# VHH binders against Jacalin-related lectin 10 (JAL10), part 11

Target 1, 292 residues: Jacalin-related lectin 10 (JAL10), of Arabidopsis thaliana (Mouse-ear cress) (q8gwi7)
Amino acid sequence: QKLDAIGGKGGKQWDDGADHDNVAKVYIRGGLEGIQYIKFDYVKDGKTIDASIHGVSGSGFTQTFEIDYQNSEYIVSVDGYYDKSGTMQALEFKTNLKTSEVIGYPKGTTKFSLGGVNGKMVIGFHGSAGKVLNSIGAYLTTAPPTKSQLVGGLTGGEPWDDGSNYDGVKKISVTYISTLIRSINVDYEKDGQVVTRYHGMKNGDTEEFVIDYPNEYLISVEGTYNILPDDNVLVIRSLIFKTSKGRISPTYGFVSGTKFVLESQGNAIVGFYGRDGGAFDAIGVYFSPIPS

## First folded at step 23 (VHH)

Design l1 (from h5 with Y107W)
Fold by OpenDDE, last read:
Structure l1 (fold): chain B 292 residues (1-292), chain A 121 residues (1-121)
Amino acid sequence: as target 1 above (292 residues)
Amino acid sequence: ELQLVESGGGLVQAGGSLTVSCAASGFTVSSNWMGWSRQAPGKERELVAFIYTGGSTEYADTVKGRFTISRDNAKNTLYLQMNSLKPEDTAMYYCARETYTYGSETWERYWGQGTQVTVSG
C-alpha cells in the first residue's frame, strides 16, 4: 500500500521503494530552515541496506532513530510538521514499541500524520526534497505476527507449532481431565477456509469455545500451569479464553499453580504453538493486529 | 467390578464439621488418583479436592484451608474432612477414581453415587 506524500510541492521526487522487510534506522538532519535531509537504512533479507540521503547536508544537526528490527520492532506511523512554504520542520516516528523524540524544530504551521493504519507497518518511504525535505510518503505492508512467550513445561514432551499464517481463530476444542488439560483442537480460518490443527491426547472431557470470526476475535489465553507430582512434569492445568467482544470462556481443567496471561493490547491471537507429551505441557500464541 | 460408595452426608449447621467417606472395591485407593467433587443444584460439578497416587494433595480455592482429603489404605477408603462449613458448601458430594498415563491417551473415570451434604444457615 502506497500512502501519498504529505507536505509541500517543492523539490525533486525521491522514492526508496517498497521492496524492504523493515526500516532499521532513520537519519534526520535538521536546521533552522527546516529538515535538510532524511535518510533511511532499510532491512532486506536480514541485512541492512543503506539508502541515499534525500535532501542536502547543511550546517544543521543530525539525529538518528534506531528501530530494533531484530526484535520485531517496526514503524507504525510518522507525525510531522511543515510550514507554509511546504518545508518539513519536524518529524516524529512511532513504532509498535516506542516513540521517537521530535526530530527537528516543531515550528511548522501544519501538523500531519502518515500511516497509523491498524495491522500495517512501514517498509519504505518516498517524497520530495531539494535543499530541504519537502514531502514524505510511505509504503505499508501487513505487520507480521508477533510470537508470545512459551508458558508451562518448557522441556517435556514434543514441540509443535501451527505458525501464524492464519487469519483468525474460529473455534477451540479443549480436552481435559480432572486435573489438567490434555489437548486443544483449533479451527483456524485461512483465506475463507477452515483449517483444523490437533495437539495433545484425545481422551477426556471435551468442550468447545466458538468465536464469531471475523466479527469477533480471540484476544487472550489465560490459565495455570503446575507440576504433576507423580509424573514430575510441568503441564498446563487450566485454560480460559477471552474474545474481543468481552466474552469469557468457562474455566477448563483445574486452576493450579502459576497463573499466566497471553494477551497483547490491540492484537488478536492468530496461531498457537506449544509442547505436548501426554498432557498439554506448554502453550504459546501468535499475535496479529486486529484489522480496522 | 469397580465400585465407589459414599457415606457420611447429612445436615449440619453453618460453622460445623462433617466427614464424608468413600469406600472403594475392585481396586486399591492408594494406587490410584482419587478426588472429591460436588454438585449443587443448578450448578456444574466441581472438583474440590484430590490426592495423587504418591500422596500429594490439591484443593480448590473455595475449600482450601477448610477441607482435608485423606485415605486409609487398610480400609481402602477415601475421606473428606470438612470444617467451617458454609451454606454454599451444600451439594451432593461424589468421589471419583481417575486413571491416566502421561504419554498415553488412556483415560477412565469412575464416580460414586454421591452423598448429600446440607449446611443450614
Scores: ipSAE 0.832, ipTM 0.963, lowest interface PAE 0.5, mean pLDDT 95
Fold by OpenDDE, last read:
Structure l1 (fold): chain B 292 residues (1-292), chain A 121 residues (1-121)
Amino acid sequence: as target 1 above (292 residues)
Amino acid sequence: ELQLVESGGGLVQAGGSLTVSCAASGFTVSSNWMGWSRQAPGKERELVAFIYTGGSTEYADTVKGRFTISRDNAKNTLYLQMNSLKPEDTAMYYCARETYTYGSETWERYWGQGTQVTVSG
C-alpha cells in the first residue's frame, strides 16, 4: 500500500520503494531552515540495506532513530510539521514499541500524520527533496504476527512453537480425555499447501474443528487450565475455538480452573505454541491481521 | 474381567434426592480415576462429577453444590449423591473408569451400562 506524500510542493521526487521487510534506522539532518535530508536503512532478507540520502548535507546536525527490527519492532506512523514554504521542519516516528523524539524544529505551520493504519507497518518511504526535505510518503505492508501470552502449565513438559509463518488455520484436531486436553493437531495453510503440526499425547477422544480458510479465520482460543491433583501439574483442561464467522466449537475437555481467552481484535490466529510432554500443558497463539 | 454396574436410578420429584451406585469388579475403585457422566435424550454425554485416585473431586458447574461423588472402598463401589434434583437432571447416568499417565500415551476408559434418572417437574 502506497500512502501519498505529505508536505510541500517542490523538490525532486525520490522513492526508496517498497521492496523491504522493515526499516532499521532513520537518519535526519536538521537545520534552522528545515530538515536538510532524510536517510533510511532498510531491512531486506535479514540484511540491512543502506539507502541514499534525500536532500542535502548542510550545516545542520544529524539525529538517528533506531528500530529494533530484530525484535519485531517496526514503524507504525510518522508525524511531522512543515512550514508555509513547504519545508519539513520536524518529524517524529512511532513504532509498535516506542516513539522517537521530535527530530528537527517543530515550528511548522502544518502538522500531519503519515500511516497509523491498524495492522500495517512501514517498509519504505518516498517523497520529494531539494535543498531541504519537502515531502514524505510511505509504503505499508501487513504487520508481522504478534505473539500472545502463554497460558497453562508453564514449567511442565517441553516448549514447542509452530511459529507464525502460516496463512491461516484450516483444521484443529483436539484429543482429550475426561479431565483434560491431551493434544492438538493443527492443519495450517501455507502458500496453498497444508502443513500439519502435532503436539501432545495421541490417545483419547478426538474431534475436529474445521475452519473454512480463506473464507473463515480462527480468531479466538479460550479455555481453562487447572492442576491435576494426582500429578500435581498444571495443564490445559478445556478448549473452545471461535471463528471470524461467529462459529464456536464445542467445549473440548472439562471446564476447570482458570479461564483464559486468547484473542486480538481484527486479527486471526495463524500459529500455535505451547508446552507438551506430560499433557497438553500450555498454549499460546500468534495473531496476524485478517486480510482485507 | 472389568465390569461397572450402575444402579439406583428411578423417578424422583423435583427438589428430591437420589443416590446412584456403581459397583465395580475386576479393579479397585480407590486406585483409579472414576467419574459420573450423564446423557439426556438428544444431548451429548456430559461429565458431571469425578474423583481422582487421590480422592480429590471435581464437579461440573451444572451440578456443583448439589451432587456429591464418593466411593466405598470396602464395597468397591462409586456413588453419586444427587440433591435438589431438577427436571434438567433427567438423564441416563453412567459411571466410568479412566486410566491415563501423565507423560505417557497410555489411555483407557471403561463405561457402565447406565442407570436412568428421571426427575419430574
Scores: ipSAE 0.834, ipTM 0.963, lowest interface PAE 0.5, mean pLDDT 95
Fold by OpenDDE, fold request of step 24:
Structure l1 (fold): chain B 292 residues (1-292), chain A 121 residues (1-121)
Amino acid sequence: as target 1 above (292 residues)
Amino acid sequence: ELQLVESGGGLVQAGGSLTVSCAASGFTVSSNWMGWSRQAPGKERELVAFIYTGGSTEYADTVKGRFTISRDNAKNTLYLQMNSLKPEDTAMYYCARETYTYGSETWERYWGQGTQVTVSG
């Protein structure tokens, strides 16, 4: 997806293209008269690519913004200011993890936002530049899933991982006994088919939480984890699920110990991972942007 | 033959106290996980207190600080001491034995017939 360039009409057109996997680093040289040049390091096939500068190297100050692409960080949007002459004065980059400082001087008369499309990440830029940066546009692609932290017992049992290559969650079957969670069975949607994954012990009370995919998305997993005194093992004791429609599941298991919440604003849960050991020891999720 | 027999239920005024008992036969209370659950009309059964084999106890937030679970090994009996009772504590109270092993699929739960506790306002 190509987003039109925002800013002035001056300068020569530049286009870094969309044939990248991510952006690794941003270079901006700012001055009192505007941003003198912008440069990007891109990522392709796990390697950084050094692109050309767009603009001129003047007497300004160069500031850099690094994106931790190796840890699934990516640019989601760019905010900026340009003046009446159409000169870009300041830029601010927002990633899924952090926000840059305002680079340049935000003294422009017009404020804009580039990007910010749900489920998308920036993988390239285009625009115009002469003696200064005049305009900036972006290329977007689908953002990859992100992995949550693992919560609960981190050492007991055996690890499992369903991955993130699902479109959504359709149903969760929870098996639990009086004091703890024993297992979860997850029905995933993948390319119009249902894929079921089983994790944990089978015996106990079993209840199902159905999600109306694709009209509804699983967005949150909450619960508690605590030690089993007799076994001296840390396990998931309770679970609660929440959907994009505001539905909340019953509390499964017994609320005990440390509370946790696995959620990411604007994202749906599309996969699970964890640890099983006769109880449901630990749980984590994969997040993916909810499609617009 | 396993048997759980609850007793001690009755009518009590709000703010009052009551102790319910669960007499077990066919197994040893101190060698098993034991718990108290309650079920109010139109509501789901709720686990309120339990005691591990090792003697550790846990309580639901709704009763924490007011209820105490204990056991008498000589009598092979489980108890629930309920203090500062509220109308919302009105329910049928059940004792249960639950058997499970970490790392094993095996699981069994056995319920008593229950004893009615009614708290008037």
Scores: ipSAE 0.830, ipTM 0.963, lowest interface PAE 0.5, mean pLDDT 95
Fold by ESMFold2, look of step 23:
Structure l1 (fold): chain B 292 residues (1-292), chain A 121 residues (1-121)
Amino acid sequence: as target 1 above (292 residues)
Amino acid sequence: ELQLVESGGGLVQAGGSLTVSCAASGFTVSSNWMGWSRQAPGKERELVAFIYTGGSTEYADTVKGRFTISRDNAKNTLYLQMNSLKPEDTAMYYCARETYTYGSETWERYWGQGTQVTVSG
């Protein structure tokens, strides 16, 4: 889970540790002589923790990069640039949502990338520093599940939410009638156990889509939503499921209206949420990185 | 007492037209969801056209622009006008009545016996 520091050999070792939930903010002073110091604010139990400055402090311009950790932003990777003298000259931070500017002045010939491991996030840093930052390493952990947008009728029916604390999806049963979806029944796996959640009405035509978990993962939910003409309510009209092995379910229901796709590259669907009012009003999913 | 009787099927040349009918008894066509589905040999049954109580219609993409669902409330009869027929439209065509109310748990569907449409090249 600990990535060795990359860069020059000089300076004194420092280590912020891995006992954090996320990174909240990065402080860097990247003068003409290199990155003069770096500091990280970490998150623990919903609160920020001020860590030590690494390098030397003085008057001058400090650049900052904020991570919107409350909205599931996290650092995925860091690009660094160090020179022959062992001085870190520039850094660039990438999150799951955005990329920072290059902070500092790339001068050396050696660029490296720290992190960028599928499904992992940075929760701590370590490295070496003296008069300048010499090297930087990271602690990785599994990134948390992310929640898709809700699609369909956003006000009809009652909300429901299975959460994201499942290992994967083993089976989806879809009940539909001529022009709309009525329910889904989801068999999840959790710690070797099957956990079943049912949402909607049971009367209709029911079909099953079986996923060979853990050899196969559910990765996509697609479909359509449209107004029901007689009732003037917006509901899910059709659903299609896709797996990591390229399998595609039949189209359940009836294609009508606005198309949607709920998928995220590199992620599996591990939970569902939505709205149900007797038709299947709305659907959303939770994504979690597929294990390597 | 509830009955759905399809008629009007037969053999037609590709590019031709055909109307199938569904006479209903025991209920009022205009106060129900009504639809036409078809099933070709070795294939699953597919909804091709649908009409809601308010008169709104929907069609499968495979027949849109070629098929028209309609009803005659005085005769209590549902129709499917099929134009520009193709060999792949060959199927048994079924009329259906569906009872559904948003928010209700209840649902029922009643099928007719079907009428065969065969499109030759």
Scores: ipSAE 0.745, ipTM 0.920, lowest interface PAE 0.9, mean pLDDT 91

Design l1 (from h5 with Y107W)
Fold by OpenDDE, fold request of step 24:
Structure l1 (fold): chain B 292 residues (1-292), chain A 121 residues (1-121)
Amino acid sequence: as target 1 above (292 residues)
Amino acid sequence: ELQLVESGGGLVQAGGSLTVSCAASGFTVSSNWMGWSRQAPGKERELVAFIYTGGSTEYADTVKGRFTISRDNAKNTLYLQMNSLKPEDTAMYYCARETYTYGSETWERYWGQGTQVTVSG
């Protein structure tokens, strides 16, 4: 998706293209007369690509904004300020994790926002520049899945990871005993087929929570974790699931200890990871944007 | 032969107190996880209190501060002391032994026959 450039109409057109996987770093030289130039390092196939500067390299200092693309950080939007002449005066970058400082001088200028589309990330830029940056546009693509924190017992048992390469969750089977969760079995949707993954211990009471994929999405995993005193291990004690249609599962297990919520606004859960081998020791999820 | 026999249930007024007992045979109460659950008409069975082998206890929020689980090793008996009883505490109360081993698939649960507790408003 190409977003039109915002700002003035002056300068020469530049276009870094959309053939990138992410943006790794932003370089900006700001001045009293406007942003002198902007430059991007892009990511393609796990490697950084240096792009050319857009504008003029003169006197001054360069400010940089680094994106931790290796840890699933990406640019969501860019806020900017341009004056009546159409000269870009200041820019601010927002990622899914943090916000940059305002780079430049936002005095007596018009404010704009570029991007900010739900479920999208910036993978390239275009615009116009001469002696200064005149305009800036962006290319968007679907944002990749992001990994939640792992909650519960972080050292017990063995790690497992289903990954994020699923379209959605269709069903969760929870096995539990009086005081704790023993296992989850997850039915995933992948390319029109059901893939089932099993994690944890087999024996206990088992209940199913069905999600009406693709009309309904799993969006939240809540629960509690606490120590088992006799074993001196930290494990998941209870679980609750929520869907995009506002359905809430029963409470599985026994509510005990520290409460946790794994949820990301606008995203669905498309995969699980965790630790098992003792009890159901720890749980984490992968988030992916809900299709529009 | 494993056996759990509950007793002590009855009718009590709101605000009153009652103690139910669970006499165990065929195993040692102090060497096992023990718990009290209750089931009201039309509702699911709810775990309300339990005691670990090491003696640590946990309670459901609905009974915390009002109920106390304990055991008498000499009598091989589990107890639930219920204070400040409410009408919503009305239920069949069951004791259970549950065997769980961390790192193992093994699991076993035994229930008693239950004892009826009725709290009048």
Scores: ipSAE 0.828, ipTM 0.962, lowest interface PAE 0.5, mean pLDDT 95
Fold by ESMFold2, fold request of step 24:
Structure l1 (fold): chain B 292 residues (1-292), chain A 121 residues (1-121)
Amino acid sequence: as target 1 above (292 residues)
Amino acid sequence: ELQLVESGGGLVQAGGSLTVSCAASGFTVSSNWMGWSRQAPGKERELVAFIYTGGSTEYADTVKGRFTISRDNAKNTLYLQMNSLKPEDTAMYYCARETYTYGSETWERYWGQGTQVTVSG
């Protein structure tokens, strides 16, 4: 859970703790003399919490880096750069969605990476500071499931959502006809039991793709969507699945139109959502970190 | 009652052209989804060309620009014109009719018996 502080010796220890759900914002004042202070806004129970300034608040400009925590952004890692005098000279924050600017001047320093543990997010920081920031450490927790974009026809059919509260996917059965997908039938595992969810129309050709869960994980759903000419609506035309063992399903349906890929590095697919009732109109997934 | 009879297959040289036909009886070609699929030895059957009720067409990437699906409503016949043929186009070619309505569970597909196309050298 707790990563030891890295950086130079010196300053007094500080510790924002780990009792937070996320980080909302980072405030940094840096310059030619090093990082003068750092401050974090945290999230707890949907509300932001201002932590203390670590360092001194002298003259200069404060730079900020916002984390869009309400849309599932979180800090994954921090790159730091400290010099032989024990002064932190630069920092760079990386989230699951973006990377901050390098704040400060990293030349002539020792670089380190804090965090970057697959499937983990930063929920707190600690370190040491005096007239400058000397070292920084972090608290990690398991990242929550995230929801992919919905692809396909966003107006046809009716929405459905299996949620993300499953341990993994054991089997997907796909029903298709000549030029489009008709349905999927998903066998999930939940607490050692199979839970089956069916979405779409039942008539067509049906094929199964079996996943050897928990020794193998579903990691990617790819396919195409296009206008169905006689009806002038967007629908899912093809699907292909990939697993953590490098297995790739046949292409189900018919490749036509816009390609999509629903995949997230280091994550498995643990749930589906979408739209059906017209055809198999749209698809999306939930990602959760793969257990190591 | 329903029948689909493919014809026009044969042996052609690589780079050549061939048109296969599908004569339909028991239903109206222009009122149905129609398609051409092919099956090479050891392979699964794959759709290569499709024509919707309204006349819009779609093609597999492997044949786009080389194959043309069309229909003659007066003769109730579906065609596949194949140009720039390659050895990998060698397959049994099947005509099919599908009944489909958006938002409906109802679906049925009827296959013809196929016509062999062999592309040499």
Scores: ipSAE 0.766, ipTM 0.920, lowest interface PAE 0.8, mean pLDDT 91
Fold by ESMFold2, last read:
Structure l1 (fold): chain B 292 residues (1-292), chain A 121 residues (1-121)
Amino acid sequence: as target 1 above (292 residues)
Amino acid sequence: ELQLVESGGGLVQAGGSLTVSCAASGFTVSSNWMGWSRQAPGKERELVAFIYTGGSTEYADTVKGRFTISRDNAKNTLYLQMNSLKPEDTAMYYCARETYTYGSETWERYWGQGTQVTVSG
C-alpha cells in the first residue's frame, strides 16, 4: 500500500521503492533552513541496502535513528512538520517499540501523520527534496508475525517449532488423558494447501476443533499447567481455544494449576511452538495481524 | 482379569451425604492412577476426583471442598465421599484405573460399570 507524500510543494521527486523487508536506520541532517537531507538504510533478505541521500549533503551534524529489525522492530508511523514555504522542519519516527526524538524544530508548522495503520509497517519511503526535504510518503505492508512467550514446563521434553509461515489454522485435534494433554495435531493452510503438524503422543481421548478459515480465525489459546505429582514435572493440563467469531472449544484435559492466556488483540494465531516429552510440556504461538 | 465394581449409589436428599466405593481386583489400587468420573444424562463423562500413586489428589472445581477421594490398601478399594450434595451431582459415577508415566508411550484406562447417584430436592 502506497501512502501519498505529504508536505510542501517543491523539490525533485525521489522514490526508494517498496522492495524491502524493513527499514534499518534513518539518517537526518537538520539545520537553520529545515531538514537538509534524509537517507534510509533498508533491509532485504537479511542484508542492509544503501539508499540515496535525498537533499543536500554538507557540513553539520547528522542524527540517526536505528531500528532493531533483527528483533522484530519496525516503523509504524512518522509525524512530519512543514512550514508555509514548503520546507519540512521536523520529523518524528515511531516504531512498535519506541519513538525517536523530534528531529528538527517543529514550532510554527503544520503537523501531519504518515502511517499508523493497524497491523501495518513501513518498508519504503518516497517524497520530494531539493535544498531541503519538502514532502515524504511511505509504502506499507503487513507486519511480520510476533512470537508469544512459552508457557508450561520450560525444561522437560524436547523443543519443537512449526514456525509462522502459514496463512491460518483450519483445525486442531487434541489428545488428552484424565489429568493432562498428550498431543495436538494442527492443520494449517498455506497457499491453498493443508499442512499438518503433530506434537506429542497419540494415545488417549482425541477431539477436534474445526475453524472455518478464512472466514474465521483462531485468536486465543488458554489453559492451565501444573506439576504432575508422581513425576514432579510441569506440563500442560488443559487447553481451550477461541475464535474470531466468539466460538469457544470445550476444555480439553483437566483444569489444574496456573492459568495462562495466549492472545493478542487484533491478531490471529498462525503457528505453534512448544515442548513435548510424552506429556505436552509447554506451548507458545505466533501472532499475525488479522487481514482487513 | 481386571475388574472394577462400583457400589453405594442411591437416592439422597439435597444437602445430604453419600459414599460410593469401587472394589478392585487384578491390580493394586495404590500402585495405579485412580479416579472417579460422572456422567449425567445428555452430558459427557467428566472427571471429578483423582488420586495419584503417591497419594496426591485433585478435584474438579465443581466438587472441590465437597468431595473427597480416598483408598483403603487393605481392602484394595477406592472411595468417593460426597458431602453437601446438589441436584446437579445426579449422575452415573464410574471408577477408573489409568497407567501412565511421563515420557512413556504407554497409556491404558479401564472403566467400571458405574453406580447411580440421584440427588432429589
Scores: ipSAE 0.754, ipTM 0.920, lowest interface PAE 0.9, mean pLDDT 90
Fold by ESMFold2, fold request of step 24:
Structure l1 (fold): chain B 292 residues (1-292), chain A 121 residues (1-121)
Amino acid sequence: as target 1 above (292 residues)
Amino acid sequence: ELQLVESGGGLVQAGGSLTVSCAASGFTVSSNWMGWSRQAPGKERELVAFIYTGGSTEYADTVKGRFTISRDNAKNTLYLQMNSLKPEDTAMYYCARETYTYGSETWERYWGQGTQVTVSG
């Protein structure tokens, strides 16, 4: 999605495009007469792309703002400040993790916010510039999924990982015995097709929790983990699922030990990972923003 | 042939105590996971007490501090001591044996026929 440039009408148009995975670094040079130029370093296929300077150098301040893209930081919005002459006087960048200083001199200007769309990140910029930056626009894309912590037995069993490249969860089948979880079977949707992944042993009591995707999203996995006394191994003992419609599954298994909650405000669960040693040792999830 | 025979159920006043027992044959209770579950009419069966091979026990929150599971290995018998009984404890109580070892692909569960416990107010 391309957001129209906001600010003054002067200057010549520039466009860094949208063919990037993230923004790595922002360079801004301010001066007595406004922001003189802006430059962005982008990321594409793991490599930094050194884009063009937009504007002209003069006297002023050099400011930089680094985005820790390797640790899932990304720009969510930019606040801008322009004056009646059409000059961008100040900018402030916000990421999912931090906010830059206000760069420049915002007094006596019109403030605007660029971006801030739920579940979206900035992957490119465009605008207009001459002797100063006049306007700025952005390209947005869906923010990448994020990974929860892993809970349960962190060393027992073998790791498995369904990944995060699914549109949503349609059904979870849980197999449990008296005091522990044995397995899950997850039906995902991907591009209109059902993709099934299975982890653990099939014997036990099996129940299904159906989610009315895409009208309903899985948003929470809760449960408990505890040492299994005879084997002295830490395993998942119970599971509960919650959806965007406020539905709560039965408690599968048996509540025992340490409670955990895997949920993230504004996000749906789109993938699972964990560990399996025959008693469903550990569980984790991937979150992705719920569409607006 | 495996058998589990529950006994000791009956009518009891609220606040009273009752012990139910489960005589086992065809296997050794101390070598198996053993449990007591209950089912009231129209309700799902629920595990209330559990004892592992090594003797560790676990209880449902609704019965903790009131119920005690135990076994007598010489008699090959499982017990459930129920104190401070409430009307909501009224149910058919079932003894169960489970075979399970961490890492194993096998699991089996065998239920007894149950013994009725009725708690009057």
Scores: ipSAE 0.749, ipTM 0.915, lowest interface PAE 0.9, mean pLDDT 90

